VH-VL binders against Leucyl/phenylalanyl-tRNA--protein transferase (aat). Designs and how they scored, part 43

Target 1, 210 residues: Leucyl/phenylalanyl-tRNA--protein transferase (aat), of Deinococcus radiodurans (q9rtp4)
Amino acid sequence: MLAHMPAARTFLQHPDPLTREIAEGYAGGSFLMDNGDGLRWYGVPGRALVPLTEDAGLHVARRMRRELKHFRPSVDLAFDEVIAGCRGHLPGSPERDGEWISDELVEIYQHLHTTGLAHSFEVWQGDELAGGVLGLALGGAFIAESKFHRLTNGSKAALIHLAEHLDRQGFALLDAQIQNPHLATLGVYEVTDKEYRRLLRRALALDVEL
Short names: E, the ipSAE of ESMFold2; O, the ipSAE of OpenDDE; V2, 0.75 times the mean of E and O plus 0.25 times the DockQ between their complexes.

## First folded at step 20 (VH-VL; framework fv_gevokizumab)

Design Z3 (from Y2 with heavy chain E110D; at its last fold request DockQ between E and O 0.84; V2 from the best seeds 0.84)
Fold by ESMFold2, look of step 20:
Structure Z3 (fold): chain C 210 residues (1-210), chain A 124 residues (1-124), chain B 107 residues (1-107)
Amino acid sequence: as target 1 above (210 residues)
Amino acid sequence: QVQLQESGPGLVKPSQTLSLTCSFSGFSLSTEGVGVGWIRQPSGKGLEWLAYIYWDDEKSYNPSLKSRLTISKDTSKNQVSLKITSVTAADTAVYFCARDLEYDFRGWPDFDYWGQGTLVTVSS
Amino acid sequence: DIQMTQSTSSLSASVGDRVTITCRASQGISNYLSWYQQKPGKAVKLLIYKASKLQSGVPSRFSGSGSGTDYTLTISSLQQEDFATYFCQQYYKWPYTFGQGTKLEIK
């Protein structure tokens, strides 16, 4: 009977109050971070969205398409390692500003993982975690909170594999929050906050799973 | 120690192609997330970004100048090059290159290390 | 685009003074703001990122503060080498944009 409810409703009506609160914030178009002034809800005027397919605008160079075959994707196999990678704490990861993922936010993500809202998407080369994406799956929206690499192209491969996975699963929205010039080269585009909220509402109505 | 250094022709005549080289040390364009950008400052004006190139050879160009710009890299030489075609007096500026790190969706300043700049004057 | 405004184009001060330089964004930028120091013929230096985080190798007399749309760079005791032009930049919304600069001049 739970399979007959929209997937977002599972979290918006979840018995766990924290899971409900976080799901409500993201469903409203906000995102969490600790940008030096404690955990707060944020929104951007230009919300960055990743196209799910090359037909929709995702740019994948032919050499990158070949390299993707050397990265094996998975879901939820290394959640704590993906968080650590996004904080810059794994061997082989470059120094990065991972401090917006505060200790408190780590505990929230770990809790949301146990209730099913937060996920890790991994890519592997052999036994090595090469990179990953930390995010939330809410209805047909995946909010990609952070990404990292340990091996060259692990982060880029994780993002592209994630987009393909989301497309196969019937998701409508891959949200990267804040645009940057490298993401723009991949076909990531900005929408207004108003348009984001409209797209999000449609994505939340979808009954899909990661 | 991360260092970048621009080199250019100093003087260029109108309608010619301006070629600039950024030579750098202390990092590599083979590392995921690493890019180099070009920024210019015309006399008495603010900073204007021109182009970025990343480790994966992906490029972003300022739309107002895109048809005139070509950015390229030589990873083995630790060099990035910028060409600007059909220059006019409006292209007279100090030109900077700078490192851009894009490891995450939210987490890093645009440029952390810059070169000292090179003045290019477009004059007959 | 998010417009960054530095309302003071030049500022005169003496060695030892406490100096503040302001930057205002046309929209909230959630502390995604950097401060740069520019001297003629020298590499531009990143001083502050995320509004308040000191870049490695930058003297502790520099500090940044602010939130939302209003941000400041403070030099607690001005040194001779601090006479320069200071720019802010937001990196919250693409394209990233610079303030027009504040030139700090010797009095």
Scores: ipSAE 0.854, ipTM 0.910, lowest interface PAE 0.6, mean pLDDT 91
Fold by OpenDDE, look of step 20:
Structure Z3 (fold): chain C 210 residues (1-210), chain A 124 residues (1-124), chain B 107 residues (1-107)
Amino acid sequence: as target 1 above (210 residues)
Amino acid sequence: QVQLQESGPGLVKPSQTLSLTCSFSGFSLSTEGVGVGWIRQPSGKGLEWLAYIYWDDEKSYNPSLKSRLTISKDTSKNQVSLKITSVTAADTAVYFCARDLEYDFRGWPDFDYWGQGTLVTVSS
Amino acid sequence: DIQMTQSTSSLSASVGDRVTITCRASQGISNYLSWYQQKPGKAVKLLIYKASKLQSGVPSRFSGSGSGTDYTLTISSLQQEDFATYFCQQYYKWPYTFGQGTKLEIK
């Protein structure tokens, strides 16, 4: 379940120009998506952060805690499937408008996966992929780009397991970008862009492995 | 086809409890990512969100009204209920329920399907 | 909170007209904007999401455009059934907020 990843500086100084460019953008606090006009860099006035532990504010209902036991987590075992799920193209997953993950962005994610910047975090029930999270790992920061489910609570379980996994691995930041009312129930909280950048800088300095 | 329909008492006296029901079809509140929210609109005013409930029974309330709101669901009946206690004239409004989807961290619309709304008047 | 402003509360038009309704956010919302149609006794309908994406089942005469803080709903050729109230919503920043609405009336 462990994936080797170099320090953030390795990506920021990566010999691959695309990896370097993307790492620089995310290290600067931006995130990439296609809103219909091509790939662009975006920010938000408030950044949604996922607490890594219950002590930090992560809310896991008792029922959900029980259900979590039925999901087996993994890292980078089904990267393409996770992308497909996030786009609504994985059989058994809900159809969805995943247009912000354009074909071009998919190629970028796949490329970044080969260089070690992009990752998938999966949860399984038996041999069946139940859900997952697509994201980037940069230093001690994990930017959760998207999530999907195929089985009920698959994405929620993936996110919770991810948070706990990141905590165990010494990560400091799990970024969900945009707040929504359901994320808030999970304990996701919002910080100002200024505060986010401060936290991000601190996280980027950490040498951890996913 | 997704459909939602609100039902309420029409008229409620001050200090009483307002009970609303949202009946829906075309989707299930057992499906991950699915939620139902209540929104109200006083005459001549803008829309105000009240509460959300999701497939996992997680709930969100408007902070200004939280102490007076209770949202619940009956998944087997495809119904969501909202109670508002200690109503006043300020609670007179058209009340809507709508489907909320939370599939992704980005780019997903809040409410994609709505009911037609039900008018509730608070009067002595 | 982000304030959504529809400066025109009411607009009169005739069938066949090209109609534009504007919505302004107090800050940039990166196209996280939806347009809704509201008629008395009818279900509120989502018309446009992500500023320009046409919701399934919505006639092609409806379109959305804009960026940053300024957005526009356009009806290319107004039909009789289009007389209604239209309001915008931002979902860029929680809590989500709505415009006050623009009532499109028959001239």
Scores: ipSAE 0.876, ipTM 0.924, lowest interface PAE 0.6, mean pLDDT 94
ESMFold2 (binder alone), look of step 20: mean pLDDT 87; pTM 0.856
ESMFold2, fold request of step 22: ipSAE 0.770, 0.823, 0.805; ipTM 0.881, 0.899, 0.892
ESMFold2 (binder alone), fold request of step 22: mean pLDDT 87, 87, 87; pTM 0.866, 0.840, 0.866
OpenDDE, fold request of step 22: ipSAE 0.855, 0.862, 0.865; ipTM 0.918, 0.922, 0.923

Design Z4 (from Y2 with heavy chain D56E; at its last look DockQ between E and O 0.75; V2 from the best seeds 0.72)
Fold by OpenDDE, look of step 20:
Formats: structure tokens, sequence, C-alpha cells
Structure Z4 (fold): chain C 210 residues (1-210), chain A 124 residues (1-124), chain B 107 residues (1-107)
């Protein structure tokens, strides 16, 4: 399933002040979260990017490749559930510290979902939501805000399916913000903030559909 | 309850291979988001991460030591092994294993449970 | 890499004392800071994560504070079992790095 989305400039010039503000922040290379002191904008000196294809460096283990086919991807079919999962509030999902996704931020995401900036990418096994990714789509850039699993490998499957989906749709950038050892195993690589901003500008100029 | 316990040879000669084993309980390395890492601490020095292995058998190594490190797991035995080849006196340290949990892009991996460590001395 | 500095390598205190241990990062780490307790022959124990969140099962006398580059572990009233080495760790930027540790000794 595909979700219609306007060009990045539409969000950057959106009549809704909140949408415009958030779009501007992300287009500028920042991301929003509550790190204990309220919602703030953050940046990082190194930005973690998810390769969109195996040729680009995405590493999908053989076992995971076999498992991927058991997950059915979708877009924006379970947005609230994905948020809940990312917060550790979805029944069957693991307990986790989802504090950075504050109630206020949830409301923002929900609002941005209505304006078409925020999206959920889901993976299912049958009728059961197995995992998902919460993110923002600006032009050809997808900023993966959070991910969760309920079924084994649901999170990883969601991310891999997302990457492949984005590639098919013509996206250029999948942003995971901060590198860690686990992400590195997937081929996630780090670029400087300066380089990220360059890539982001380029991605923002793309007119693609999610 | 989560528990980890390191075991090693105690003493290893230079140029030999150091083999370490982490035995754990209270969790499974087949669970998504779960990893086990090795960290070492030379006497009087800080901690240094060595390697991670995750539920899907994906591995991460300290780049400075990658060529000498091999991490593996036996999920059925709840064990993680680390091998360090061509050891020198610089490899003398207390070696720890710890559980690593990864949940989110912005919920970074965290070592929430550790073993007590095992001392390994490299000496002729 | 981010360097973590615990300027005090050892600290002497008495039971009942209020103790503070500091940790400084070479750059801002946005509260992605953990505190650990290390005792000989015991498993390393996570005390605080995200700079100020108390790990489950950890006594309330332990607390963490700070922001940006500077963080503090506080023991409001030192107990006998608290004599140990404490070290901080940043997990803001991979590779993760640790402070050198502060050994809390009995006066």
Amino acid sequence: as target 1 above (210 residues)
Amino acid sequence: QVQLQESGPGLVKPSQTLSLTCSFSGFSLSTEGVGVGWIRQPSGKGLEWLAYIYWEDEKSYNPSLKSRLTISKDTSKNQVSLKITSVTAADTAVYFCARDLEYDFRGWPEFDYWGQGTLVTVSS
Amino acid sequence: DIQMTQSTSSLSASVGDRVTITCRASQGISNYLSWYQQKPGKAVKLLIYKASKLQSGVPSRFSGSGSGTDYTLTISSLQQEDFATYFCQQYYKWPYTFGQGTKLEIK
C-alpha cells in the first residue's frame, strides 16, 4: 500500500504552524524528542544512515532473509499501534523505555500523521501486527523515529522491508540518527553532520510517494 | 533473574589464543533485541568493549582488535564465546560479559547485567 | 570517540556521608549516560541510566543528575555496602566509552 505525500516544500510551507515548524526542524537536520527536560531539538555530530539496498551496503543475514518473507509490509495501517509499540505500551510488545516519546510528542506525531508528514510502516504475520517503524517522510528522506517488535524479528523485518520499499519508491535517505553496534550489523553507516545535511538537501528535493 | 558468568584460562602465554566463555541464565539469545557483549578492563585502566553478538548471530567487533577477535554463541547452552588470537601482555585484563539490549533508534543499547569478570594474565 | 573523564580516581568517605562522583564527557551526550557499580568478586551493577533514571532494584539513595557534558552520581547517605568503584559510560555515540572509575573507599 502506498501513501500519497506532497513534496517537502509543501510541508515547509504548510499552513499549519506545527507541521511547518517540525518540517523545518527536520529539514534542517535536527530531530525532536523528550530527553527528560521536555521536547527539544537535537542533532548529532555523526548521523546513522540505513542503506536502502544490499548493493548500497544493507546487510541482511541469510536467516533474516528467509524470515522476511513471513512478514507482510504495509504503510499507515496501524499508526497508533506503532506508536504504542514504540512506547512499550502495545500488548505483547516488550517492556522498553519509550520515555523520549512523551505524551506531548505522541500528540505531535498524531497531528503530523493527519497532515501527512508522519507515517507508520508495519509488518504483519497474518492479521497480527508483528512490528513497525514510526517516521517522517520529507521528499525523498525518511527519518525513522522509532521501531518496535511484538513478534520475533518484527522490528528488524520492518526496517529491512522499509529500506527496500523506500528504494523502490525512489527515496534517497533513510535516517536512523545515531549509530550503535546492532545497527552496524545491518550495514548502517555514519556520516558527518555536514554530509548528512548535504544528503538531506538532495533528498528533500525529490518528489516521491511513500 | 538474569545472570552472567565468565570463565577463562586465567593464564595464557604470549602468541597463544585466549578462549573465554560467558554462561548466562534468565534470558535467551534467541530473543529479539538481546545481545551479549565482551568488555575488558586492564589493571588500572578503563573499560574497553571488545565484541557483541546478537540474537540473529550478527556480530560487531572493536575495530582496533577485529582481526584477532572471534565471537560466537551457542544458544542452546546459553553461552557466548570469545577468542582472542596472538595475545600479548597488553591483553592482560579482567574480561566481562554483559547483556546488551537494543530497543530503539533512540533507545540505545544498554548493558543492564554484567558478570563478575574473569582475570586473564598473559605471561611467559 | 567521546572521552569520559572521572577526575577523581579515589574518594574516601564514611558511612552516612553524602557522596558525589562526577563524570565529564568530551562533548555533549544528551543524557545518554549510565552509572555502574563495581565490586571485586561481584557482578557489575547498573545503577543509573539516561543520566537520572534509577535502575530497578537500586536503592533510592542513589541518584544521577547532569546535562550536556557534566554528570554526577550522588549517594545521599553512604552505606557500608556502597564502598566500591563507580564508573560512567556514555552510549550517545558509538563506540561506547567509559570513565576511568572512581574508587570509593572507607575513611
Scores: ipSAE 0.580, ipTM 0.828, lowest interface PAE 1.2, mean pLDDT 92
Fold by ESMFold2, look of step 20:
Structure Z4 (fold): chain C 210 residues (1-210), chain A 124 residues (1-124), chain B 107 residues (1-107)
Amino acid sequence: as target 1 above (210 residues)
Amino acid sequence: QVQLQESGPGLVKPSQTLSLTCSFSGFSLSTEGVGVGWIRQPSGKGLEWLAYIYWEDEKSYNPSLKSRLTISKDTSKNQVSLKITSVTAADTAVYFCARDLEYDFRGWPEFDYWGQGTLVTVSS
Amino acid sequence: DIQMTQSTSSLSASVGDRVTITCRASQGISNYLSWYQQKPGKAVKLLIYKASKLQSGVPSRFSGSGSGTDYTLTISSLQQEDFATYFCQQYYKWPYTFGQGTKLEIK
């Protein structure tokens, strides 16, 4: 019988020191940003969580449900392009003044992708990359770091498809970090830092894959 | 040039419905990530957000006023409208509309462009 | 809710002065702070976002600094057109909240 090896332990005990350090920070409830003074660990008093299903509170309007059919999801097909999109560097992407994804953080995400912690979730129209989500998969938690669009509704479609994919894979947690009024329209809600840490601990015990 | 401008009735009687229009130029509400919000400022008091509407017609209302608020848009006219029902003297304020860009999870400046405001007085 | 406090409601200064306006949050906001300029009858203008980043088209005499709970807007050499009300807003925790404003007036 297979030994129970939760996916989070893979990274918390990873031989690569950088992967282990970053996994430890996220497992503790923090997240990385570079707000112009170097990479730092951050935490929010109200952590934004995305419900994985409509029954759990995810709001998907009927019109949006129809639009989702025009977006084909994938995992890890265009990692570097998703990072570039999140930085506003792809054709058709809006400019992103004051972007928090510094050159140093790009190198870290690229490294974490090679060790399996960082992932991209893409949506396509034909062969066009329409949008995506950059994030970390740690046990049954997906920490959605950034999102972008190139085509209308590509970012929203990526987030909704991601939530549904995570539900199918048995994830427990989709973390958007900071609430905003648009995310609130999707059913995104805040929990206290204490409650987030409790939910995260339970999610990290799950043995699931993106 | 991004510009927004509010228009309203100036004077409204108590218990009536206050209707406001935000007309804008230099951007479209059909673009993903783009929204318009309404904010008010009573004389000598702080600013209070009221409602948002986004490109895909999703809306967010201040819970303390939600039952009285209706926000809508007309994308072809570059307009957003706000109605406030059953007004009282507490609704006397300068009303602003402003653009809200929501591209990412990690926060963007809220309200990068505002209108000049329109004063609405609720008085019998 | 995160309370934003501008302890000075009114500040007098002369053209050419270096002016500093402060804003304090009731808890850490990780530099998720904007500064706005408000003049009567004019559109409100975003000056600074993310505590220190200058909005396009804003004169370089404006700068922002701070971290944690304490933030400042600085005007390095005050111009005639800078007499206005300045207010901060945090956008770290929904609902986003505003300071009460600091009116900068001619000495």
Scores: ipSAE 0.849, ipTM 0.903, lowest interface PAE 0.6, mean pLDDT 91
ESMFold2 (binder alone), look of step 20: mean pLDDT 86; pTM 0.844

Design Z5 (from Y2 with heavy chain D57E; at its last look DockQ between E and O 0.86; V2 from the best seeds 0.84)
Fold by OpenDDE, look of step 20:
Structure Z5 (fold): chain C 210 residues (1-210), chain A 124 residues (1-124), chain B 107 residues (1-107)
Amino acid sequence: as target 1 above (210 residues)
Amino acid sequence: QVQLQESGPGLVKPSQTLSLTCSFSGFSLSTEGVGVGWIRQPSGKGLEWLAYIYWDEEKSYNPSLKSRLTISKDTSKNQVSLKITSVTAADTAVYFCARDLEYDFRGWPEFDYWGQGTLVTVSS
Amino acid sequence: DIQMTQSTSSLSASVGDRVTITCRASQGISNYLSWYQQKPGKAVKLLIYKASKLQSGVPSRFSGSGSGTDYTLTISSLQQEDFATYFCQQYYKWPYTFGQGTKLEIK
């Protein structure tokens, strides 16, 4: 399933002030979260990027490749549930500190969902939501804000399916923000903030649909 | 309750292989997002991460030590093993294992539970 | 790599004292900072994460504060069981790095 989305410039020039503001921040290389002191804009010295294909460095183990077949991907079918999962509030999902996704930020995501900037990418097993990724799509850039699982490997499957989906759709950038040892095993790599912004500018210029 | 406990030989001779075991309870290494990492601390020095292993069998190694490190898990026994080959005096340290969690792209603390550590001395 | 500095390697205090331990990062780490307690023969214990969030089960006398590059662990009223080594860790940038530790000793 595909979601229609306008070009990045449409969000950057959006008549809705909130959408415009958020788009500008992300287009500038920042991301929004509540780090305990209210919503603020943040960056990182090294930005973690997810390769979109195995040729680009995405590592999918053979076992995981087999498991991927059991997950059905979708876009924007369970947006609220994905947010809930990312906050640890979805039944069956692990308890987690989703504090950075404050109530205020939830409202913002929901608002941005209505304007077409925020999206959920889900994976299902049968009729059961197994996992998902919350993110923003600007031009050819997808900023993965958060991920969750309810079934084993649900989040990993969601991220891998997302990467492959984005590649098929012509996206150029999948941003995971902060590197960690497990993401590294997936082939996630770091670039400097300067390089990230360069890549982001390039990605923003792409006219693609999610 | 989550618990981890390291075990090792205490003393190892140079050039030998150091084998460490982390036994844990209160969680499973088959659960998505769960990993176990090894960290060491030489006397008077800071902590250094060594290796991670995760539920999906993926592994991460400190690049400076990768050639000498092998991490593995036995999920059924709730154990993680680390082998360090060709040890030298520089490998003398307290070795810790800790639970590593990877749930989110942002703001999640990696090590929420640790063992008490086991001292390993490399000496002739 | 981000260097974490605990300028005080050892600190002497008495039971009941207010104790502060500082940690400085070589660059801003946006509150991605944890504090740990290390005691001989005991498991290393996570005390604070995200600079100021108290880990479950940790006594309320422990608190964390700070922003940017400078962070502080505070024990409002030191208890006998609090004599230990405390170290900070940043997880803002991989690889994660640790402070050298501050040993809190009984005066």
Scores: ipSAE 0.835, ipTM 0.911, lowest interface PAE 0.6, mean pLDDT 94
Fold by ESMFold2, look of step 20:
Structure Z5 (fold): chain C 210 residues (1-210), chain A 124 residues (1-124), chain B 107 residues (1-107)
Amino acid sequence: as target 1 above (210 residues)
Amino acid sequence: QVQLQESGPGLVKPSQTLSLTCSFSGFSLSTEGVGVGWIRQPSGKGLEWLAYIYWDEEKSYNPSLKSRLTISKDTSKNQVSLKITSVTAADTAVYFCARDLEYDFRGWPEFDYWGQGTLVTVSS
Amino acid sequence: DIQMTQSTSSLSASVGDRVTITCRASQGISNYLSWYQQKPGKAVKLLIYKASKLQSGVPSRFSGSGSGTDYTLTISSLQQEDFATYFCQQYYKWPYTFGQGTKLEIK
């Protein structure tokens, strides 16, 4: 029965209409943003993907690999704090552009968290939240919506630990949407929209959990 | 207050190595998400990115120029350096450095603060 | 790569004029566009990002608009200090690319 009901079907067939509609949009290769004119669906011609392992192309310098040991990962322990960090509202975090995560979008992420589609991936030093990634887990795809740091290297550590975690769990896809030159140094690469949708469909067929 | 300032040789002979320095204040290149990039503008031409270096020592080079470029930083001096080997007249340009912030997956404006630029002329 | 075109290379205007400068992308960039002001020997200044958001410290006479492939920088009442070259940059798809610039000259 477990193999019969892949995790993506759980959300594409979810009884909650909002969860179902959001899952359908992401399964089609779109993502949500509010750039000041209300929530809208977006796509990019070159979709940024994070390799899950060094063998697949993820670059982790030796100094960073040693630093990773000081960041302890977790899932879903601080969801609201991770959203606040991604909006630049968490005390001790740097100022940042987080306005695309409008109040309406926060409400949606909070709702999707209660139905199991939206998640936070955290890294800690001691009892301090050092950084995190906000995202959606849809079958074997993780769509990383935003990230933040509170302590130096917390954001980078969260992304690398997330990739390792996803690999251990059998995920196929870590989606970072828009490439930038720093992500490129980590081995993040772009695929066409057509190739993204093909890879996404394969990932959605996987029965894995975050 | 964020400020960047380029310095360079002014005049360089063909085949020599061009060395540029970006000195900055009001931010630290040890802060996560922070980088410095180099851009040039040949006379009467558009802007061309050259290289980036980030707080974590990671670097990115324009593929069309990569074999000739070396970027480095000296965090204790708040400086970033760029070297361009084997220069020709095509390397005559105004050279800028600028701050790049990379916090998110959904984009951030590239180069929120720039220096004033330094003219480098390659001439015999 | 996404090509950015500013088809007007030079524009003449007088103090007090409303001035519009355009930038066109070779494909949709979903408002991932910045506008910069460039004066010789001065630091380049970021004016607008995300097509319409004013950078801190930029006078409110500057505004940005547009969508898809077509974007506009507007100066509502031109001041003496606004004579400069203006260029756009897309940051939607890496490598990020610049327009060729539009020089705004005193009439």
Scores: ipSAE 0.832, ipTM 0.897, lowest interface PAE 0.7, mean pLDDT 91
ESMFold2 (binder alone), look of step 20: mean pLDDT 87; pTM 0.841

